# Designs tried in a protein design chat: VH-VL binders against Coiled-coil-helix-coiled-coil-helix domain-containing protein 7 (CHCHD7). Part 2

Target 1, 85 residues: Coiled-coil-helix-coiled-coil-helix domain-containing protein 7 (CHCHD7), of Homo sapiens (Human) (q9buk0)
Amino acid sequence: MPSVTQRLRDPDINPCLSESDASTRCLDENNYDRERCSTYFLRYKNCRRFWNSIVMQRRKNGVKPFMPTAAERDEILRAVGNMPY

## First folded at step 3 (VH-VL)

Design c13 (from c0 with heavy chain S105L, light chain A32Y; framework fv_clesrovimab)
Fold by ESMFold2-Fast, scan of step 3:
Structure c13 (fold): chain C 85 residues (1-85), chain A 123 residues (1-123), chain B 107 residues (1-107)
Amino acid sequence: as target 1 above (85 residues)
Amino acid sequence: EVQLVESGGGLVRPGRSLRLSCTVSGFTFGDYAMSWVRQAPGKGLEWISFIRSKAYGGTTEYAASVKGRFTISRDDSKNIAYLQMNSLKTEDTAVYYCTRDEYGLWEGYFDYWGQGTTVTVSS
Amino acid sequence: DIQMTQSPSSLSASVGDRVTITCRTSQGISSYLAWYQQKPGKAPKLLIFDASSLESGVPSRFSGSGSGTVFTLTISSLQPEDFAAYYCQQFNSYPLTFGQGTRLEIK
């Protein structure tokens, strides 16, 4: 039974952990000036959007787990060839 | 059953302070970001503030209308979110809603709302 | 700040009608838009997120569409419980902003 903190920090559960961390770090480094961090928040939203589209496709095709593991996501990103978010 | 219950509202004179509380049940509070949204009588909705989970740094943001006067905080051990309201103005008169941000990170849309607590700032 | 303008500000309709509410944004927000319903004396309720995704438990007569700067909420066959205020909200950029609301009234 992992703690809530351990669970949220699990990359197999959270597909946009690095983008979320980058947004948080940007806020900390810029004294919570949102305008200076808009690019990082946009990256997180784009990250969520991208992986949600993958989940939808996996649901249609009966592929589990619906949310890819961290290792599976690395393979998908390599196949895409560019950063989609 | 997911529930958010606000308390601490009331009638207060300009320049005074109030602290609102939001007690939650039916979900793992520490997993979710929380926000406050207010609504002045007969008017629309205004987002006021959010606070991220402590796992992601407990970062906060504020609307310009309240920045420097209001402080959002959370006590994960008690499942309570707070809004400390200082230097209250008549334009702060509103129903204040506690909301849960979907996915708990900072999604910015709100899947559950409390019933609201009324703050009236008047002489 | 991203300004959100809803049209119409109010409309009157009858049970069984198809009604459409439009939300326009002052700058592009991709599909990062939500719709809420609010009944008198009650808290708002999430209907739609990501412009077109129906929240669980929300009747299928509600649908959302649009991207960029123009979005619509459609109720395909209005029911008595649908007479309420409706709000759009962008979550593309901080600060989070709402439209002014559309009041849906019984004819």
Scores: ipSAE 0.014, ipTM 0.664, lowest interface PAE 7.8, mean pLDDT 84

Design c14 (from c0 with heavy chain S105F, light chain A32Y; framework fv_clesrovimab)
Fold by ESMFold2-Fast, scan of step 3:
Structure c14 (fold): chain C 85 residues (1-85), chain A 123 residues (1-123), chain B 107 residues (1-107)
Amino acid sequence: as target 1 above (85 residues)
Amino acid sequence: EVQLVESGGGLVRPGRSLRLSCTVSGFTFGDYAMSWVRQAPGKGLEWISFIRSKAYGGTTEYAASVKGRFTISRDDSKNIAYLQMNSLKTEDTAVYYCTRDEYGFWEGYFDYWGQGTTVTVSS
Amino acid sequence: DIQMTQSPSSLSASVGDRVTITCRTSQGISSYLAWYQQKPGKAPKLLIFDASSLESGVPSRFSGSGSGTVFTLTISSLQPEDFAAYYCQQFNSYPLTFGQGTRLEIK
């Protein structure tokens, strides 16, 4: 397996792309006042925490890729059955 | 390891222009937002300008004191951030620091700083 | 713009002392505050982010607390290398703004 370089805009590598984009839109709409976007930043942080927990579990079990691909994440979320963040 | 190195400072007369460069190494430059922060002699820190990663549109922000006179830009192929300073005033005399921000988007705090380059605007 | 006021502007202390620096903001900024240390002739160094999170490699004697409009940086047992200027910075909104600085001097 080739080494995967983290790429900010690659959805297979960045699991929280839509959450970061929502945060950016909120900032643009609110003159970059983070307090007015606290819900979006909280969701972004929770998104990162959730997928980091999956990465840690996969590293422990030797399952690659460590960050699930976008398709694999869809399967995980379907199995969970609700939004974990 | 992570390094930011500023260059381009010097002594210049009021009304002239200077371009500062910040050459980085030790990280994937294109993934990070970059800022310039200055410090006048014996004074505190003043944030000047910010540029996002091109992945987030490469958008820029400026302090009111420099808006319309200074332009921040980046060349991801060379790992260099620039600050073009036009219509320089004596009040622009400062050490100019290049800083790294969090991945592309914006965290707004600066985990790495360059050593600074001195700009003196005097007749 | 959000105004940042640090107190005291200067402080004299001895090695082993507990030192507290306060930062007050003109508007609420939640926890979007960082603290920096600057030694003479050197660039600033990040100490604390998100009001209370210690930056990697920073000694545990440094701690931050607060939210909203009042924040503190504490050094629990001052060391010789800690004599420096300290700055708070808000990152709630643009423009980003710094406090005027607190100079920590040898007593």
Scores: ipSAE 0.015, ipTM 0.722, lowest interface PAE 6.5, mean pLDDT 86

Design c15 (from c0 with heavy chain S105Y; framework fv_clesrovimab)
Fold by ESMFold2-Fast, scan of step 3:
Structure c15 (fold): chain C 85 residues (1-85), chain A 123 residues (1-123), chain B 107 residues (1-107)
Amino acid sequence: as target 1 above (85 residues)
Amino acid sequence: EVQLVESGGGLVRPGRSLRLSCTVSGFTFGDYAMSWVRQAPGKGLEWISFIRSKAYGGTTEYAASVKGRFTISRDDSKNIAYLQMNSLKTEDTAVYYCTRDEYGYWEGYFDYWGQGTTVTVSS
Amino acid sequence: DIQMTQSPSSLSASVGDRVTITCRTSQGISSALAWYQQKPGKAPKLLIFDASSLESGVPSRFSGSGSGTVFTLTISSLQPEDFAAYYCQQFNSYPLTFGQGTRLEIK
């Protein structure tokens, strides 16, 4: 059975997995110096903020699943035409 | 107003079972993940179990201390989360809190807590 | 499992003081940390999530900072209602784990 860590890294559940991984990688590479990784923290926060807004909108309109799947998120980002975070 | 109300606690002997209930109001229950967190007398907080919404598969997670003995479940039609506790040990003595997990991006922090129900396991 | 170490275990302070509580993690958790307040006989209450985001309804004197393995909760001007226990919690990976708590007591 997949470990809890593997399940938490499921792209269909976690919309900001790559942003989270990038921020952690930056910390590891820079001896946990927050200042050098501030751009990655901001991207991670903005990623979460964006997808939470989509969830709230979908919930208001009765569209399920409330958090889009990875495939649905790719389609939403293509429709937006630019990176919102 | 968001409310979570736990019930089902009490005094029980080792090896027996209890079922805790958490009745919620003030939000769309089926859209949220739910957890149980306990606190032994004079001690800190321990997360014990988590259940996802049905939209995300209704999957569950357990702390090692309760795995195989406790089962978390939910009834979205009744707005109730359950914790079935089997093979109780004296170490399970605690106040048990029902919690609502963050809405939207599930990461396992708890924006609302119930008042707690006390479970005492004693011979 | 990610181990959470809070310091100090207890702290005595006066109304108007600036108070800082620290949480250290055994592994990097990025910003996946929350802070809770618990008064005797009551359920915990969420104060801060994502290391630095203030929960709605929480007074602005509370602030959180940190990333990776070291995090702080600061109360800029302590009020009488702030004397309580404080807990940090990581949500980077399961099992979810809490710090052992810090008791903030009147001097």
Scores: ipSAE 0.013, ipTM 0.650, lowest interface PAE 8.3, mean pLDDT 83

Design c17 (from c0 with heavy chain S105D; framework fv_clesrovimab)
Fold by ESMFold2-Fast, scan of step 3:
Structure c17 (fold): chain C 85 residues (1-85), chain A 123 residues (1-123), chain B 107 residues (1-107)
Amino acid sequence: as target 1 above (85 residues)
Amino acid sequence: EVQLVESGGGLVRPGRSLRLSCTVSGFTFGDYAMSWVRQAPGKGLEWISFIRSKAYGGTTEYAASVKGRFTISRDDSKNIAYLQMNSLKTEDTAVYYCTRDEYGDWEGYFDYWGQGTTVTVSS
Amino acid sequence: DIQMTQSPSSLSASVGDRVTITCRTSQGISSALAWYQQKPGKAPKLLIFDASSLESGVPSRFSGSGSGTVFTLTISSLQPEDFAAYYCQQFNSYPLTFGQGTRLEIK
């Protein structure tokens, strides 16, 4: 039997909770067939890549917290004007 | 630089126990899932065990060949992953590699490997 | 478990040759495949992940292709340091499984 992966549930710490949950639900619904869930995995990877780029920029500029809070991320996405992932 | 260094291998008799350690440096250990992969002399690679980061529940997976005999664990304060091997069999003879998985989500491929430690199970 | 079969099991080639190694899986794995290189007495090194993504620091002469059940690793112009064993690995489902390996030898 597959092991259940617990997720970090704090949205201030984990920027990609919704994308992670969606990919896990897809796996559960499709008997862990990754091909049927490729779009969800791509969205999750793109989410991580985007926020990791923000974290790296903040580290370079000495801006804390390095991972923006959920509220700060909402403001960043509004400023961008479209979904970057 | 990223380094994984295995230790604890050696010659043991069937039925005995051995604990392997993997000491890690050059990255934030607690963010990564870790695996053990072994290779019998002259043979191919066999994945044996996996442990997720604490952020993802610290859950574990095992190959059927070792389930119930081997236990993977981690000490994030010391940057060490462990493999406790009980009830060793001659077919457990192999080089044991510690590997770093990508973040503990779903990747399951190994971007960094240690040099390996040799376990020989013989009478 | 997903069975991984590599072909050929061994191959002799000369520097400058184009070499291809094939990996076949018993079940569809989408693009959840990685390729590794292993030199004698050394740990494996990641070359390709997600079937076709080149790992950082790996020479561009290495490329991967395929999806589903058939995958290939190509070395476009073989160099002396490329003589090694090559392994494919699926990460679609547990347990994670490897092919039996392909040994690439000097002709």
Scores: ipSAE 0.012, ipTM 0.642, lowest interface PAE 8.7, mean pLDDT 83

Design c18 (from c0 with heavy chain S105P; framework fv_clesrovimab)
Fold by ESMFold2-Fast, scan of step 3:
Structure c18 (fold): chain C 85 residues (1-85), chain A 123 residues (1-123), chain B 107 residues (1-107)
Amino acid sequence: as target 1 above (85 residues)
Amino acid sequence: EVQLVESGGGLVRPGRSLRLSCTVSGFTFGDYAMSWVRQAPGKGLEWISFIRSKAYGGTTEYAASVKGRFTISRDDSKNIAYLQMNSLKTEDTAVYYCTRDEYGPWEGYFDYWGQGTTVTVSS
Amino acid sequence: DIQMTQSPSSLSASVGDRVTITCRTSQGISSALAWYQQKPGKAPKLLIFDASSLESGVPSRFSGSGSGTVFTLTISSLQPEDFAAYYCQQFNSYPLTFGQGTRLEIK
C-alpha cells in the first residue's frame, strides 16, 4: 500500500486536500493562530464527516473503492447540487 | 520500516524532573504529528500531549492532568520528539509511549507506537 | 471531555467464536473513532480508524461499525493470537480520550 504521506496527498484517497491546504494556508497567514482559522478547520471537519458517511454507505453496500475516486466524487457533488460542507 | 524508540525513563522522587526522548526512523519525521500516551500499571491508556508538524505550525496540546508541568517539543533535524516532565507526582508513574499521528485535521489516531519507557515516581 | 465507556469490561471466549465489543461516547463524535489491540507487555496496535476502516495488515476477521455515540468492534472467528485487551479512542476533539479497555480472555 502507499505510504501514509503519499496516501494523504493522493486526491483519489484524500477527498479533503483543498480544505486541508486552505487551513494550512490560513495558519501560515495568521502566524499559526488556530482561533483565526476556526472556519477553515470547521470546513475540513465537515468535509471529512461528509466523505466518511459516503465511505460507510459504500462499505455497507459492498461498493468498491470504499472512498470514491476524485472523478466519482466530482459526480457525487454535481448530483448533490449544493456543497454539503 | 517505521520505528519509534523511547528513552529517558527511570526511577525518580516526587518533585523531580525527567526528559523522555523518542527517536524515529523509516519515515519523513517533519510530515507527522507526534503524541505521548501513558499507561499506569494495570490501568488503561491516557493521552498526554501532542505536537503538530511544521506544516500545521508545530502547535501543542496537553491533557489537563499535565498542563503546566509537561512540555512536548521536537527536533526535526535529529528526528527526535521530547517530553520534558517537571514537578513529577506519584500519579505520573506509567509506561510512556511515543506515537505517530496523521498531520493536520486528520490527526488524532496513532498508526505506530514505540515500545514504551517506564517512569516510576516514588520515595 | 468526551467520556468513553466500553462493554463488557472483560469477556471469556473460545477459538472460533464471534465476539463483539461495544464503545459508547458521552457526546456525538461522527466517525472519529479508532480501535486498538494490546497484548501483555506490548505497545498497542491500531486495528481500525474512522470507525470502520481496517488498518493495512490487519486480518479481515476484524471489523468496526457505528457512528455518533455507539460503536462496535467485531471479530468474526476468534484466533489464539486475538486474546488481548482492546481499546476504543475518540479523535473528534481534545483532549483525546480512550475507553477503559476490554480484556478478551480464553475460556
Scores: ipSAE 0.013, ipTM 0.630, lowest interface PAE 8.3, mean pLDDT 83

Design c19 (from c0 with heavy chain G104D; framework fv_clesrovimab)
Fold by ESMFold2-Fast, scan of step 3:
Structure c19 (fold): chain C 85 residues (1-85), chain A 123 residues (1-123), chain B 107 residues (1-107)
Amino acid sequence: as target 1 above (85 residues)
Amino acid sequence: EVQLVESGGGLVRPGRSLRLSCTVSGFTFGDYAMSWVRQAPGKGLEWISFIRSKAYGGTTEYAASVKGRFTISRDDSKNIAYLQMNSLKTEDTAVYYCTRDEYDSWEGYFDYWGQGTTVTVSS
Amino acid sequence: DIQMTQSPSSLSASVGDRVTITCRTSQGISSALAWYQQKPGKAPKLLIFDASSLESGVPSRFSGSGSGTVFTLTISSLQPEDFAAYYCQQFNSYPLTFGQGTRLEIK
């Protein structure tokens, strides 16, 4: 029963929390100049796309939870060997 | 590849209701915020409403002109966005466009638009 | 609400001309501005986002500049297919708002 805000901030639900936080921090530090923060917005977008691809693979294979937990994502990234976003 | 197709427009009398649908294909619907933008005959563009992606809580926002009368919603399992329009007024007469919003968590710009569906509110 | 004012509201030009459209905002919006082209009877098409980023598939003769409260859309060498209405839009804050539009007509 978590609130919408609690779900958004739950690392097991939101795979791109650190990328989102980095975007917000960039805005705060640069007087909300979006252009100087464009790489952070793109990184957040790429983060979402990457983990959505994992969700789709898990859905096809019947693996739950569909969105990997924070611990599972750490294992996946170690297996990949490079940062995909 | 990317397609947005609106339906549900038509002629309706003042005070009545109408529901618009926007069926999308060619992208992962659940990753994107969706908006409705309208254009009255011979006039400019007016943003009406938006709904965030589920990753950002699926929250909604409305223009003051429609707040309390219109409701935006989405069905991610069907790839459909909806606009429920209640208590319609003659000034709601417009072409209604469904749009894909590039900024998931924020108000965005619209990289893809449907062809539009016409809503005429007249006696 | 952030008010968006385009100038001119209409202009006439010839093929090959350099055309500039200006968009002014009532409050600072950083670079949170997009430009759209709309042909009669058609949906708008995104040309430029983040004030100066060219959308994929849009000809390089289109460019955008500006930040804060004053923005410009430039067409360096006007082509027949460019005669259309142009709209600016801010996405810095709610509600999202558009300029009133600029109609580009053949001279």
Scores: ipSAE 0.006, ipTM 0.618, lowest interface PAE 9.9, mean pLDDT 83

Design c20 (from c0 with heavy chain G104S; framework fv_clesrovimab)
Fold by ESMFold2-Fast, scan of step 3:
Structure c20 (fold): chain C 85 residues (1-85), chain A 123 residues (1-123), chain B 107 residues (1-107)
Amino acid sequence: as target 1 above (85 residues)
Amino acid sequence: EVQLVESGGGLVRPGRSLRLSCTVSGFTFGDYAMSWVRQAPGKGLEWISFIRSKAYGGTTEYAASVKGRFTISRDDSKNIAYLQMNSLKTEDTAVYYCTRDEYSSWEGYFDYWGQGTTVTVSS
Amino acid sequence: DIQMTQSPSSLSASVGDRVTITCRTSQGISSALAWYQQKPGKAPKLLIFDASSLESGVPSRFSGSGSGTVFTLTISSLQPEDFAAYYCQQFNSYPLTFGQGTRLEIK
């Protein structure tokens, strides 16, 4: 079984790693003052909402894997044409 | 179904130690930050401690009232969070709740709570 | 530490009433505020997060508003199961702090 660190750092499992990392870095740099990091939190939440909507669509249509792999997400974002979050 | 179950409370004399455990099920424990919140009899809620996921550094925070006396820890392989309570004072008498942060290190509000375990510190 | 003051500390109301509870903070917290409900002998339950976002499964009669230093929780048409204690909580900075609580009692 992968370690917690290995699992959470797997881009095929976690679609919002860069957004999460940016939020954590902001908190560390600002002594956990969340007000200073609101823009990063919003982007992370929007990232999660977008990919969750894709997961729900895939579950309804029987498309696996339910969470797209990193490569599949790149293709989806190219098809969308702009950053949706 | 998400469940948090506290254990380890009881009656102890001032100056003694207790270790509380919080066993969780129904979610990927290692992905979430955990906190302990207490409530003295007839009083309001007090946040006392927090631990991040180990993937995000396992950072801990403590309320001033318990800093230096309490230690929060976690065992992700067993799905258990712990609160080691040393040098207990009568003011530590409370129901202790284990709580889940909605996600990892930066949410700071609690979507699930256990039912609590009672700690009574009395001579 | 950020101090949280709720008003009123207690109130009495009847089923069907509109009830509003206010939470004031000693410094600005943007929208980093949550509301909880606690019934006697039970653990608290999350109602509202990010000042105005309704938690899944919470009835739509509950709503939250505000930003900065003044926040409100409103119950639009009070039901028998709503008689409980209510707490606000800031998560803008550590230590995390709660209001003193508001007891909602039947008239």
Scores: ipSAE 0.012, ipTM 0.662, lowest interface PAE 8.4, mean pLDDT 84

Design c21 (from c0 with heavy chain G104P; framework fv_clesrovimab)
Fold by ESMFold2-Fast, scan of step 3:
Structure c21 (fold): chain C 85 residues (1-85), chain A 123 residues (1-123), chain B 107 residues (1-107)
Amino acid sequence: as target 1 above (85 residues)
Amino acid sequence: EVQLVESGGGLVRPGRSLRLSCTVSGFTFGDYAMSWVRQAPGKGLEWISFIRSKAYGGTTEYAASVKGRFTISRDDSKNIAYLQMNSLKTEDTAVYYCTRDEYPSWEGYFDYWGQGTTVTVSS
Amino acid sequence: DIQMTQSPSSLSASVGDRVTITCRTSQGISSALAWYQQKPGKAPKLLIFDASSLESGVPSRFSGSGSGTVFTLTISSLQPEDFAAYYCQQFNSYPLTFGQGTRLEIK
């Protein structure tokens, strides 16, 4: 069983690690002033929204794992043809 | 379903210590930042402290009113958040709520709250 | 610290009314504002986050708007279960701060 820290940094578990890290870095660099980081929060929100829609579709169709692995997500994004968030 | 349950409140004399516990279930505790918010009788809400998930540094913040006296901590293996309250003052009399911050840890608003535990500091 | 001022501090309203509560901040907070509902003897419940995003399970009659230093919570058609205290909260800067609350009373 992976530790909580290992799970959160696992790209197969968290589809939005890059967006999360970018938001945290922005906050740290701007004394936690959210106004200066609004674009990063929007990207993170859109990232979560997109992958949650995929999870919902997979649950409906009985496709596991419900959250695609990092490799599967790369294939999905390639099929989409552009960054959806 | 998500649940947060506070315990450890009670009646205590000024200058004494008390430790509050918040036991959580229904979610992956270690993924979330946790906060304590209090409410004095007949008054509004006051944020006291928060602790980030260990994956994001486990860092803590405190309101000026409690800094140096209160310590927030967490035990991810037991799904418990703690608030150690030292050098209690009559002004610390309040209902203390344990709260879950939105994921990830920098959001600072609270999607789930426990029912609260009452701390009364009186001589 | 960012000071949060709610207006009015209390109001009386009837079922079916449109009710608006305002929250003003001493400094700009972009959209980093949440609204909570608290019923007597109970813990607060999140209604709105990021100024205008409705929390899952919250009725659509609740809406939030505003940015910067002025924010509003609107209940479009007041229901009996909506009589409660309402609090705004900023999460732009530490320490996190709440408004003093608005009591919404029947009649």
Scores: ipSAE 0.015, ipTM 0.718, lowest interface PAE 6.6, mean pLDDT 85

Design c22 (from c0 with heavy chain G108S; framework fv_clesrovimab)
Fold by ESMFold2-Fast, scan of step 3:
Structure c22 (fold): chain C 85 residues (1-85), chain A 123 residues (1-123), chain B 107 residues (1-107)
Amino acid sequence: as target 1 above (85 residues)
Amino acid sequence: EVQLVESGGGLVRPGRSLRLSCTVSGFTFGDYAMSWVRQAPGKGLEWISFIRSKAYGGTTEYAASVKGRFTISRDDSKNIAYLQMNSLKTEDTAVYYCTRDEYGSWESYFDYWGQGTTVTVSS
Amino acid sequence: DIQMTQSPSSLSASVGDRVTITCRTSQGISSALAWYQQKPGKAPKLLIFDASSLESGVPSRFSGSGSGTVFTLTISSLQPEDFAAYYCQQFNSYPLTFGQGTRLEIK
């Protein structure tokens, strides 16, 4: 049974690891000045919103897993054709 | 569908303790920071406590009005956030809302709220 | 602590009116401001975040503007379901603080 912390670093569960890491790195590099990191916060939020919309659609249609795996997300993004966040 | 459900409120005398629970469903609980916000009868909103996800350190923050008396915690295996309230005062009388914080780790604005649970502190 | 002051504290309006609520902060918060709607007996609902970003599912008649110390929530054409209390909240620094609220009532 993976710990909750280990699961949060699992790309099959957390779709926005890259965006989260970029935000944290920005804060560390800018003495936690939120204004300097607003672009990274917005990207992380938009990433979360996009994948939450997919989860909601899959939940409505009974498609599991509700959060697409990392491989499934790659397929979805290729179908979209551009980064939606 | 995202749901947050608070429980544990009630009538209690000053100086006593109460523990509130917030059970969540419809999202990956461990990814999000959680807050408690209260509202005294006929008054506005007051933020009281925040807890980050464990992946981002599980750090906590408190409003000065509750610092040293209240403790926020979480059990990610059960999808429950808690607020342990000690040394209750009449000024703690309020509806207590559990909230989900939008970014989860560093920003605190609240995209989902529970229905609230009422705490009445009266002698 | 960052003090949040809303104006007006209450206003009366009619369906179809354009309504504007202002939030002023005691120090600069960049765009770190959210707006909430609260109906009687209900929990607040997020309307706007980062000063001007409309939350998903919120009607387009709601809009936010401002940065720094002065922020505005606008309802372009008031509907019956919009009569409620409105709150601004800053998330630039701890402790997080809310405005005192604006009650929007039927004229």
Scores: ipSAE 0.006, ipTM 0.651, lowest interface PAE 9.7, mean pLDDT 84

Design c24 (from c0 with heavy chain G108P; framework fv_clesrovimab)
Fold by ESMFold2-Fast, scan of step 3:
Structure c24 (fold): chain C 85 residues (1-85), chain A 123 residues (1-123), chain B 107 residues (1-107)
Amino acid sequence: as target 1 above (85 residues)
Amino acid sequence: EVQLVESGGGLVRPGRSLRLSCTVSGFTFGDYAMSWVRQAPGKGLEWISFIRSKAYGGTTEYAASVKGRFTISRDDSKNIAYLQMNSLKTEDTAVYYCTRDEYGSWEPYFDYWGQGTTVTVSS
Amino acid sequence: DIQMTQSPSSLSASVGDRVTITCRTSQGISSALAWYQQKPGKAPKLLIFDASSLESGVPSRFSGSGSGTVFTLTISSLQPEDFAAYYCQQFNSYPLTFGQGTRLEIK
């Protein structure tokens, strides 16, 4: 059956795919030793927390789409200046 | 107060159809993705389908067990989500829960659940 | 599909006990995990999301920890209302999957 079951991996929907992929690669390269990949897990968690805060603020203010588009996310990160995760 | 109320369950013979409804109140329905999760008697939870809001394209996803047989839809003007269930099998016997997904397809965990409606598929 | 395995499948405990339930995933999911409580005849209730974030209105005796492939739900001092089934769920990838559940029963 055709796989559309990876929609969570759509970069227009999921802003943290690169962080997720980095943590998965770390696990694969370190024989699934979780402790050696803790910094990647933390980065992914911080990525999700940051974009969740943006989504919640947009919902509160009635700004749609609630998850910013890829272009809008690039603009937000540029405005922040420093990487928030 | 957020409420989700399922209806449309019942006893049906294999091969027949049922349509479940989920009527919601207490939030702006059109802004949320909605899912259906089922639970067979004495078994665990199984996610079966979701539908995103119109702002996110109204796209749908299905578990392999129901793909091609079930169709999820929504009527934002009436605050109702639907699950059209065709070609029912005895394995579809379960309590069906309607759920709210706050982040659409990005973080689909379920912050609110209805009380469920029972579907029994038996000869 | 990402397989979710809970341990133990059933646990007997007394009021006041510290109870720990573990969820293991077949693939890394970072922190994309939620925990639910289900009482007999009732719909599930969200307890924890993002592996460790306590849902509003959930008592502080509940806590979650873990990342990657191993996650834990802890109840620090079990109360009578806590005897229920508990489920973990991953939301890292479709299809969404749940653990088989852990039944927490009175000893």
Scores: ipSAE 0.029, ipTM 0.736, lowest interface PAE 5.6, mean pLDDT 84

